# VHH binders against Dimethylsulfide dehydrogenase subunit gamma (ddhC), part 26

Target 1, 240 residues: Dimethylsulfide dehydrogenase subunit gamma (ddhC), of Rhodovulum sulfidophilum (Rhodobacter sulfidophilus) (q8gpg1)
Amino acid sequence: DSLNAGNIRLVDPEETVPVIKIPDGIYLRTPNDPDDIIWARVPEFRVEMVMAPPVHPSVGLRYRDEYPEQDLVVQLARTSERFYVRLRWVDPTRDMSTLRDRFRDGAAIEFSESDDSVSYMMGTDAESPVNIWYWHPDGDRVESLAAGSPGSLTRLDRQPVTGASEYRTGHGPDDSQWIVVMSRPLASEGDHQVSFERDTIPVAFALWQGADAQRDGLKLVSLNWIFARMTPDAAPAPGN
Below, E stands for the ipSAE of ESMFold2; O stands for the ipSAE of OpenDDE; V2 stands for 0.75 times the mean of E and O plus 0.25 times the DockQ between their complexes.

## First folded at step 12 (VHH; framework vhh_enristomig)

Design n03 (from m06 with V50I; at its last look DockQ between E and O 0.80; V2 from the best seeds 0.00; counts 0 for: pae E 2.4 > 2)
Fold by OpenDDE, look of step 12:
Structure n03 (fold): chain B 240 residues (1-240), chain A 122 residues (1-122)
Amino acid sequence: as target 1 above (240 residues)
Amino acid sequence: EVQLLESGGGEVQPGGSLRLSCAASGFTFSSYYISWYRQAPGKQREWVSIISSGGSTNYAESVKGRFTISRDNAKNTLYLQMSSLRAEDTAVYYCAARKYYKFGDRYSYDYWGQGTLVTVKP
């Protein structure tokens, strides 16, 4: 568990990464344990996160000339029952409240419900939408959302996604980090719940830094799609 | 032209209180992360506290509950209110400013102060 980016593979936009199949009989201690030893068997890759363009006018009012860039470390895994995402990133502060002019941290993974022709920026239209898993630290809640375009974010009726998080304080602000796990049963009913019965799923990511008053459209995002390969792969040896 | 200037250091008894200031000039630090660091004699520099542009704060475990970091953007000044001071709090205290945290640029700050000495002794 190192924050040294140099030791983690950089994945470029439009690259393919495997969703690691965890062997049967191996279980997480808890459904979404950020520190479960099983994660040592799942390779990490890092994604460059950049500020989302200010599409909505309200975001433009809060837009600055210089924004932070950082890497998001990602792990994708599945069991015979559930799909798992583990995210970790550097954060000097733990922000869990939206009270008193404060803003909470956040993280999200976005799934194309169809293919990569869909816009990675919250979908193309109602016929080409995305499913978003949105985590916020207050209560470790994960919401299942859908969007067909910027500004069309909708909370789905069914909420099958769960999560858990850990804020790990290091020796300084540079080595403090969030670790977040989100998961869902492989099969889930309801409109706009992403299907995992596919060979490849386009995914994208978003981060919100509450310390910098990031919220809504003011966020860090990954560029374009990364393709999650759902074909069963054996877990590589540690270090691969 | 750009400068961080710490002040408020001095000698204080154990259990006492002290307020440090860090005045910025030559730049506006309203959008910066600003941290306090300290270095005791013969020891490595250690992080003490941080405040974001939005006012979020964090503290080293050794000072949590005793120290309070704050900022006045209008005055371009950072503060550290120290209470329940201990002998082990004796150190030169530095303020440091960083625009944002970029992965791969660990422990790099845009600006550093020259430090102010805090001595806690009977």
Scores: ipSAE 0.460, ipTM 0.774, lowest interface PAE 1.3, mean pLDDT 89
Fold by ESMFold2, look of step 12:
Structure n03 (fold): chain B 240 residues (1-240), chain A 122 residues (1-122)
Amino acid sequence: as target 1 above (240 residues)
Amino acid sequence: EVQLLESGGGEVQPGGSLRLSCAASGFTFSSYYISWYRQAPGKQREWVSIISSGGSTNYAESVKGRFTISRDNAKNTLYLQMSSLRAEDTAVYYCAARKYYKFGDRYSYDYWGQGTLVTVKP
């Protein structure tokens, strides 16, 4: 899991990336194992992450032009029955809680049913609901959420998404990273759960880095949709 | 004028303890990551520990469980509490400050201190 930017292709907004189909029956040591050898067979790509615009007055007090941009390394994979996302990013310290003025780490992927809207995670208006998988570091909890309007999130009745993570300390802060896997069965069940029955699915990402005083609406987000191609020969994703 | 000034170094016997300080001035200390590095004679400088603006920490494996990093933002001071010291901990210890980290941008610090010598002798 290289942190060298030159080895990993940067994907621009609105590009189409493949979801790699892995043969069924591939051994995984544990569910969602971030360190499974299978991930070496799935191509990685990078997505540029930028500071989200303020959506609430309290967030504006912490928003500043000085916050750095960050790349997120992503892998998208599936079997005949399950969809997986693997995320990794540089994080100099591990933050598992919000105890004693500390913020915690977090990561999310957003799925849209519409090709004509901007991601809710950018804090802009949107016309269609989205499904969000939100990973929490304590206990590797993942929540499946829906957003029906800007700045709103609703926990869904069914919670089919699971996850696992690893925080890997390197030779220094520049080499230390989180690695997170989230997955769900392909079969769509429950209101507002993303359907994987489409040729392409718009996706977007968010990160909260606890050490940088990020929380709630003070986060890093991808600039726009990336289009996940579910089938090997699917047509290129449409432009927004 | 930005300054990072280490202090608290000295001679100590194996198994002993020592507390290093790093006094900061000339920048907004509370918004920076602050790290300890060390360099033994004839060796490359190596990372020891880091603390975030919010107090989250990380440690090199060689010192984990023996060293504790902390900060006092009201006093603009970073600390390193060292215990169970060994001969291989002998080095000049430096503090360093960096505002933020990003993918692909390695080994770049905004400010460095002058160092304080720690010698572990029988």
Scores: ipSAE 0.398, ipTM 0.743, lowest interface PAE 2.4, mean pLDDT 78
ESMFold2 (binder alone), look of step 12: mean pLDDT 83; pTM 0.839

Design n04 (from m06 with S53R K99T; at its last look DockQ between E and O 0.55; V2 from the best seeds 0.00; counts 0 for: pae E 2.1 > 2)
Fold by ESMFold2, look of step 12:
Structure n04 (fold): chain B 240 residues (1-240), chain A 122 residues (1-122)
Amino acid sequence: as target 1 above (240 residues)
Amino acid sequence: EVQLLESGGGEVQPGGSLRLSCAASGFTFSSYYISWYRQAPGKQREWVSVISRGGSTNYAESVKGRFTISRDNAKNTLYLQMSSLRAEDTAVYYCAARTYYKFGDRYSYDYWGQGTLVTVKP
């Protein structure tokens, strides 16, 4: 089942994955329903998530030994008019933080606006600005943001992205998870909103998990871009 | 040396209450997710509840609304308040500590307690 990540292919950095076209009008009760049966038709893939590098390079201790690897399970889909991402990851508890300024829980997908052959690393210079869809658990609010330099996030004037989520309790903390869907119309609207008119789009991911009392919130990032292929090969003529 | 030591088990009538404790020593308790598990005779160990570093909780469906997990980081102690006890709650109860979770890595806990017996009379 979907909790068994060992059956889900781990994609390598810089690999190209297809965005699956699904039928229009598929949702049975709400937009972005994470339980819609159509998601069973969209292949899942895993992305390795690691702790973001420290900002103070004088610290010699490596975070890898203290912060183990975690996977994010991803599905990319579109209709004729709308792009969807579905994310799921293990989370032992439902952390819906209400404390402003202490830490945010959340999940994000990042889209590059640059040449899709150029490698972009998270938090690098403004050579390749990014559009970020950031999901917040309180009310399933999604923000469309721009990042022009490391650590600099700006809320965009247009907010066309919506989302929904579900927390599923399993038979233990190791199979309890968040499932999040975010989506937006394919038609671009506003400055710095990702254009889906390209054949491929570099994407990356981030997770924020709740903070403990001794440390700022855990931020996990994917290691490099994955290339989302928007345009499948041309369909063969009928009767080939 | 690292230890997790459960206490507070005993016999109780149906509908009764007990409060379990798990005293921790030898590690940084506040940096861990802490769970309760239980194992009835002849059955597999099953999860009961978990509490995060920040105090967020989750419960198995069979105990939700009857059990309350809590932690006191100043005392390095985990608690389980058990109410409306039933015969099916009879088991040895264990605490366990872990810093992180990932898919497919079940029961890889850094520390386990030795357990405390709860018996709910028929």
Scores: ipSAE 0.449, ipTM 0.785, lowest interface PAE 2.1, mean pLDDT 77
Fold by OpenDDE, look of step 12:
Structure n04 (fold): chain B 240 residues (1-240), chain A 122 residues (1-122)
Amino acid sequence: as target 1 above (240 residues)
Amino acid sequence: EVQLLESGGGEVQPGGSLRLSCAASGFTFSSYYISWYRQAPGKQREWVSVISRGGSTNYAESVKGRFTISRDNAKNTLYLQMSSLRAEDTAVYYCAARTYYKFGDRYSYDYWGQGTLVTVKP
């Protein structure tokens, strides 16, 4: 049962997970197809998501104790040309509007541009920044962003990241889910575009529930870094 | 102490309309997702609609465009406006409350109502 988190390996903070190398000659139907059969070859792991601490005063004013924790299911893969992230999580509602009184869903992956000494909470400083891929459902846009600290989020000049999503309605709200794929060429020019020519890359995640008016600093986040191992792997085994 | 009480059920002709209510008490209504479910005779209970804390909604495909879920947190009340009713909409309708949704905890609600019967027939 792919919708039951209990059957998916829980990855704790500071654990290492492999970025699965998709063999040459195997291609996705589309660059970011959430339903491509290739994902069955990429193991899923689960990450616990908790409310980000209300660092900014504006978040404090909106913070609610009843905001739920969440499980984020993650797949990391790469071809000889591109790096892929597939995220999925349960969401009872599909929120795509950015009206004044409505908020859209969102998801992001954060990469340390250096090592794990960098704060996983949007970087440490200008010399220790993070690269963030931020997906929003309206138009399946993925923005490449950088940050050195909370409040320093900046949109990069180059936008090499693309994405696609599917909202899958189940038999009820508790088996309805977002499925999001984000990807980028392995090599990308421009400041603060994460380099994938590394053995290990610290990654973190964020989710926004539009239904709960989550936005900006009011979000779910993973705890600390997870380390994505970029070392070439053998042919992928069937996923869980 | 906690209670969900459905009302508004009754008999209606095909094509007709009906408005259901679910009155909540004994818990912080505004902190919950609230759903409508229904169970037809001899069939399994099925999800109808959900509304979030902030008012976001979702519907089963079978009722999209015909049913509208809404809530009044000040009154601790959930509503279901049903229009263009069909014979297959005949069922006992239940409201159910839940604080969160995530993988691994399917179809487990914190609170359930006793249901109200809707009968659609000529």
Scores: ipSAE 0.674, ipTM 0.864, lowest interface PAE 0.8, mean pLDDT 91
ESMFold2 (binder alone), look of step 12: mean pLDDT 81; pTM 0.817

Design n05 (from m06 with S52T; at its last look DockQ between E and O 0.28; V2 from the best seeds 0.00; counts 0 for: pae E 3.0 > 2)
Fold by OpenDDE, look of step 12:
Structure n05 (fold): chain B 240 residues (1-240), chain A 122 residues (1-122)
Amino acid sequence: as target 1 above (240 residues)
Amino acid sequence: EVQLLESGGGEVQPGGSLRLSCAASGFTFSSYYISWYRQAPGKQREWVSVITSGGSTNYAESVKGRFTISRDNAKNTLYLQMSSLRAEDTAVYYCAARKYYKFGDRYSYDYWGQGTLVTVKP
């Protein structure tokens, strides 16, 4: 794990990336360890994050286009039991409080429950919804949510997703970063829990900078879908 | 056309105060993360303070409680109020602005000033 990620592959919208199958018998030290050595075997790719358009009127009241944008570094992996997402991004400030006009940082991955014809902006409708894993730093909680459109975000009854995070402080704001792992059992019951029994899953990402009062629809997002290929792939050698 | 121009540097006694300014032209400060850096003679450049686009601030431990970063959006100007100055604060102070954080581009800012010299001595 290095802050110097100049060689990390840039993934464009609508590209396909593999979900790496971790060989049997290899386990993480903890369920969601951000610094587990296993991540060295999972290739990183980076995604450009841009300001989400102010679709909801409530966002419009707070919206400005003067927010810094950034890269999100992503790793996707699975074991025989769980699906894992590891996210890294530069953040000059560690924001964990929602008190006294402060806002917490956040990160999310969005899964299409069907195919890429679904809007990557929180789904198309009730028949074409998305499942969202939303991480917030206060307690490392990850919520499993669903949406069919902007403003329709709903917390699901079942909450099978867990997470853990690390804020790594560098020598300055440029080299401090969040590292977040979210995971869930491969099989999970309940409506709107994304199924991993598919060849390809459209995924998208979101980030919230608490220091900039980002919240709700005011956020950074990836553009369009990226396709996570669920076909088993051997873990590449480190550096590949 | 785009420029950062630092000013306010000078000589001051230990325990004294000084206010630095960084005037931006050709772009809007409020859209950027803006930092103060300093470089003492014979030393590496070090981060001093940052202000986010939302106005949140952070400081190096060496200056925390003594320095205050602020911004006037109407004037498109960044400030660094320095108090309780020490000899070790002697350096050329730079302002730098960054719109994007990209991995592999550490310490690369979109714009840098030419710096202003602060000398703390009896």
Scores: ipSAE 0.445, ipTM 0.769, lowest interface PAE 1.1, mean pLDDT 90
Fold by ESMFold2, look of step 12:
Structure n05 (fold): chain B 240 residues (1-240), chain A 122 residues (1-122)
Amino acid sequence: as target 1 above (240 residues)
Amino acid sequence: EVQLLESGGGEVQPGGSLRLSCAASGFTFSSYYISWYRQAPGKQREWVSVITSGGSTNYAESVKGRFTISRDNAKNTLYLQMSSLRAEDTAVYYCAARKYYKFGDRYSYDYWGQGTLVTVKP
């Protein structure tokens, strides 16, 4: 057991992490398989997840022990054709609720169109438009969304992102986890879809856990943008 | 003055049933994840089941399909309905309460009960 997530590197806000290039066409079954052995070749990192900044004002901030603490383990990879994110986090139960309108477990990565970033908050700044990949556990639905003004999310007309997941029960609730892969072709057309033609892309993360009628949705966010470094392709061979 | 108090243990025939209870006081029961653990003589404590504040459940593979965890927030009480009991289910059963889980934070529970003994005759 590891108290610091098995020595997985904790990435601080505004740090730069590499997107790892992996060989084309090496997957055993599908591009989003969370169990593909290629993931053992991609270094993991973790980010601290905290309750989203709008907390009830009357409580004050002195009671920090009431805020949830959760790490998200992340892997970023690409081939020559496709970008991948793999997310895993501890969740003591698989919340696939069949109750109407109840929140389910969920996960997101947010991509900024701007190189200037402040703390992550989906839909909080109209001057910093973002593309969001949002995974839902029912049917492994993934949506590409845009946030262009505070509190507004728009489902985009093109939906190029796909995903798959596994819920793995471990030896107990401390070992039980969701594992989610989302991916998209590097080349994509459409308004508000992230461009992978930049050297670095600010990214942030969100999780939804245990939301139901007893507690209004528990949304956890990474503290600030981190920077995903897109490794450029090697120069082509001199011949045709 | 927080308390978790288990009850309902005893001796039972193989294939029999028992219902364990865990009465809670001194904290906001409805906001906690509550688990059952068990410890057989000479063995490590092992997880049995968990129920979240929202009522979602999970089970160890060894008990899945035989045990059912539930909670009654109005009574501040956790239950474990045990059926098809086997000799290997003999153990002291504990309830434990915790707000959140993360990697590497095993057994860091806010509250533990004293346990109730379940004996399944050979």
Scores: ipSAE 0.324, ipTM 0.695, lowest interface PAE 3.0, mean pLDDT 76
ESMFold2 (binder alone), look of step 12: mean pLDDT 81; pTM 0.815

Design n06 (from m06 with Y107T; at its last look DockQ between E and O 0.64; V2 from the best seeds 0.53)
Fold by ESMFold2, look of step 12:
Structure n06 (fold): chain B 240 residues (1-240), chain A 122 residues (1-122)
Amino acid sequence: as target 1 above (240 residues)
Amino acid sequence: EVQLLESGGGEVQPGGSLRLSCAASGFTFSSYYISWYRQAPGKQREWVSVISSGGSTNYAESVKGRFTISRDNAKNTLYLQMSSLRAEDTAVYYCAARKYYKFGDRTSYDYWGQGTLVTVKP
């Protein structure tokens, strides 16, 4: 997995990206394996991640307009029965078990439940519900959540999403990264779980870098919706 | 004035131990990632270890299990405890500070020290 930005396409807001269909039965037999050979055949793209505006008093005290932007590298794939997302980003240190007062460590993908959702910000003033898959580094825990407005984040009754991760140390802190895979069956179970029976699904992303409550426990978010196009017509396997 | 000043270098026998210090002044030490780098004669500078503002750490494979990085934010001081030293650890050791890391950004560190020499005798 390259950390050279020039080798990975930067996707602008509101672009459409494909969810690549991969062969059944051969790959990802260890579910969510970040190192499965199939990932070399799934196109990567980058999304720009920026500091989220503060929505809680403690977040506002730590918010700094000087906080640098970061890119998230994303791959989207499906089999006939399961949807997968692979995320990777630079993180100089691994923090697997830190418990912070007002911050969550992790990574997330957000799915719109509606084609006409206006807001994409996790935990902001949105009237349309979204389904969020939130990965925690401690034990590779993934939660399926719903959000409609700030402070209304709700853990859903059904928890069909699983995940796994790897932290890779590079030649230095600027080469070290997290790699996270989350996946779920395509068939929906329960209220507010994203439906993959749509042709195009708006998605957004978030990162929490919780190494220090004073400086790094703040959220980064993608700028706007990216449109994930489900591959519907028995498209060829990636890389062919 | 910004300063990073390394100390604690010297000569040791193979298998020995040393503790390096890096005293910081002139910036908000507690908000930075602080790293150790080293440069052996005739070789490129290489990363050794990093510690976040919150105390999370990472190490190069060549030193993992032998070196321990730590920080004392009250004293604005970074440490490197070096154990099980080998001849290949002979180098000038530098501390360096950087506020944030970003994908694809290989920009130089904000601040560098002048270095302290560690020599592991044959």
Scores: ipSAE 0.467, ipTM 0.792, lowest interface PAE 1.9, mean pLDDT 78
Fold by OpenDDE, look of step 12:
Structure n06 (fold): chain B 240 residues (1-240), chain A 122 residues (1-122)
Amino acid sequence: as target 1 above (240 residues)
Amino acid sequence: EVQLLESGGGEVQPGGSLRLSCAASGFTFSSYYISWYRQAPGKQREWVSVISSGGSTNYAESVKGRFTISRDNAKNTLYLQMSSLRAEDTAVYYCAARKYYKFGDRTSYDYWGQGTLVTVKP
């Protein structure tokens, strides 16, 4: 996969994108495989990522205006059994460490548990929360989290989300990239696990650059919601 | 006003070591990604290594395990420690500074040095 922005559709906030239904009988080699050929059948779209506003005072102390903006390349797919997210983005360095003076890379997808009236910045309140899938590179763990507001992030009791990643070193730092797959069974028990039994799901994204000491509220985020449409399409369209 | 100045190049035998420096001035060095590039005679310029503002590093496969990139922000200086040098490492080495990387941008660097020649031969 090449990082050619010109060939990938830019999706603006509040636009709708399809979740591609993978036909029965077609499976990934593993539950999560960043290099599975099936991804060539799933269209890519890209989302502009910008620095999250420093909501918490502690983030404000670390906030810098020169943090990079970047595009996140996204693919959304589902089988009869699982919902899949594949994310790609440029990262000149592979940051795995959580040492005192080092920070790991990260990525997340956020789902509104209700509709788009919910704040895309970690929910509105306890009655309008979000479910967050948070990937970190050490062990390819994906945590299922919930939030109703900034500062209310909670680890859920059930952890049904899994992931896998690849860091691809290119010919230069500008074409080195993370490729991350996160997935979960379509049906999942437990509070605040997003339901996929709906036509449209508001989604948002976040990225953390460990090289720039990004963590917690200091992160890149997508603007507003993008609407993932759970279409019953018979076959995936050719990928980009 | 803005300048990147490489130094430390020279002739060395195969298996030898050499340390390059890149002195920066005129910009906020500590906020930049700094990379080493090299260009051998008759070949295209190739990326060698990068170091982030926070100290994270990456290397081309051809130099991984042999080269070490580092920086001293207090001195506004980038270093490249080269060991186990090979004939194919012969090139002009450049340092380049970039504030951030953006998706789809493969060519834009904010600043480039003039280069320093490294020659590896018996």
Scores: ipSAE 0.509, ipTM 0.795, lowest interface PAE 1.2, mean pLDDT 90
ESMFold2 (binder alone), look of step 12: mean pLDDT 81; pTM 0.818

Design n07 (from m06 with K99Y Y100R; at its last look DockQ between E and O 0.53; V2 from the best seeds 0.00; counts 0 for: pae E 2.8 > 2)
Fold by ESMFold2, look of step 12:
Structure n07 (fold): chain B 240 residues (1-240), chain A 122 residues (1-122)
Amino acid sequence: as target 1 above (240 residues)
Amino acid sequence: EVQLLESGGGEVQPGGSLRLSCAASGFTFSSYYISWYRQAPGKQREWVSVISSGGSTNYAESVKGRFTISRDNAKNTLYLQMSSLRAEDTAVYYCAARYRYKFGDRYSYDYWGQGTLVTVKP
């Protein structure tokens, strides 16, 4: 009975987590299947999600005490050819889309393009941009985006990321959840697309909960970067 | 101070319809998830339906397709339209408000109403 939250390790900010290598060709033959049997064999970890700080300067720090909290459950996996992320979180209702703001209703993983970036706030400048995989529930659309600062996003010329999702109604609102899988080939080229050729990659997460119409939805972010450790593929044997 | 007041309960024949209301006061209704729960005699309280502040909904499998939840934020009122009622729907129906849901937090609702009785004749 793995539905109890207490069994899932909470990952602290700046911790290193492994990307689990899974066998080629056997699993995920239905692309991005959130229900693939392999997910029972990939360790889950959870990340605390907090309300992103307000961008308006007059909003005082005392509103931080009223921020909602949410945990995100994450699995990171790869084959020899493809990187996968699986995200799941409690959502009492299935929200369709937010027409006012495309990025206020969904889920994302953010990758640092720079080895020295430590910001989870969508990079620090043009020399420290981030690559964002943004999932939108409308049609399971996943977009690869670049951002160098909050509020400025650019859709990239190459769109190699795909995804799929499932909304599970539980026995009540506390047991109802979204489950989202996004994936991309390991060998993908293009300006501002994350490279999986690195030993570790800083990652961060975001959720948009557009259910609060009065406040234009909520954006939740993970605390600081978590470092995803890639499992190196076995090198090909030398010829002969 | 805070009040949730259900109304619209009563006696109905199988296959009939009822419309429940829940009038809210004393809190910012538009910012809350509002749910219907029900409790039959001798049974645990069970969830029926929920509606988000933005109007998105979810239903227990046993009522999906027969019940419709809605809200009017200008009137601070929650509704449950029930149709195709069955004997198993006999229960006291409660509205409840909760600000947010969090993974791993089984915290109870912030506010509960006193309930309204629905009886579906055998």
Scores: ipSAE 0.356, ipTM 0.735, lowest interface PAE 2.8, mean pLDDT 77
Fold by OpenDDE, look of step 12:
Structure n07 (fold): chain B 240 residues (1-240), chain A 122 residues (1-122)
Amino acid sequence: as target 1 above (240 residues)
Amino acid sequence: EVQLLESGGGEVQPGGSLRLSCAASGFTFSSYYISWYRQAPGKQREWVSVISSGGSTNYAESVKGRFTISRDNAKNTLYLQMSSLRAEDTAVYYCAARYRYKFGDRYSYDYWGQGTLVTVKP
C-alpha cells in the first residue's frame, strides 16, 4: 500500500539517502512522468513535515497552530544526463488557483550550494545561499530560485528546471495525493544553480497547502538537512 | 460533548433536489476537514465530498456536477446541496470531521454523525 506510511522508511534529519543512478539505456517515457515505471526501481523514503516557524512578520499575521503536519514521500534519482526528484503527499483537495480567496498548492526542494553549515532555512547569507526548485500546479511550472536568508528569495535568470504532476483521486480524501516530478540537466550554467558534481548535497523540502491558505513563509518544512549522496548506487530491489 | 448532527434527509423524486445539514459542536469546527459519506442498503460506506477549512472542495465522480458541499464556520454547520438526484443516491448520509490527512491514518476520522436518510424514488 503506497499510502501507508508504515511501509515507507522514515528518514530522520541529517541522515544520508542515495540518489539512485538509473542505468544507461533506461529512459523515461517523458522527461518528468510521475507514473513512469522507472520509479518502481527507486526506493521511497518519507520525511516529516512541520510548520515553518513564523520568522517573517507577514507570516506571523497569518500563523495559526491548527495547521496539520504532513509526511512527504521522496525519491531521488539521476541518469547520465538529468537529476530527478519525485515527491508525493496526501492532499484531499486539488488547489491550483491563486485568485480571490484561493491559494495554490506547492512543493519545493532546497539545495545547499555549499555544505551543511548553511542554514536549511533558506540559507545563511549571500556567501552561503541555497538553490530552490519550486513547483506550482498551475501549468506545472518549476522555478529555479535562490536565497541567502528568509525574505531574500530571488528568481534566477536561467530556468533549467522542468516538472510534471498528477493529482490522483482514490476512494476518498485519504487516497488522494499529489505526485510531482522535477528535473534538471546534471550540468547547468548560471549563478546559484546547484552543482551535482559533489559527493553529498544537503537537501530540504517544503510544502504549501492551498486549502489551508498556506503561501510564502507560511508552509510546511522538513527539519534540518537530509544528505543526498551522489555516488552512483545500484537501484535496490523493490521493497527496500 | 462533541457532536455531529445531520438533518435534511427525506424522500424525493428522481431529478429532485435536497439540502442536507450537519451541525457541529464541542470542537473547533473551522479547523477541520469535513466530509460527507453515504451508505446505501447492503453496500459499503462511500465517500461523497470533502471541504477544507479554507473552503477547498473535492467530490466523488458519482456526484460531481450534481452535489455542492459548503460550510458556515460561524454557524459550525456543513451543507450538502444535492440536485438531479437519482435512485442510486438513496442512502444514509453521514458527516465526518478530520483534522489532518497524511500517510498512515487512512479513514480514521475524529468524529462521525449518526446520519440522515435520503430516499430517491418515484
Scores: ipSAE 0.643, ipTM 0.852, lowest interface PAE 0.9, mean pLDDT 91
ESMFold2 (binder alone), look of step 12: mean pLDDT 82; pTM 0.835

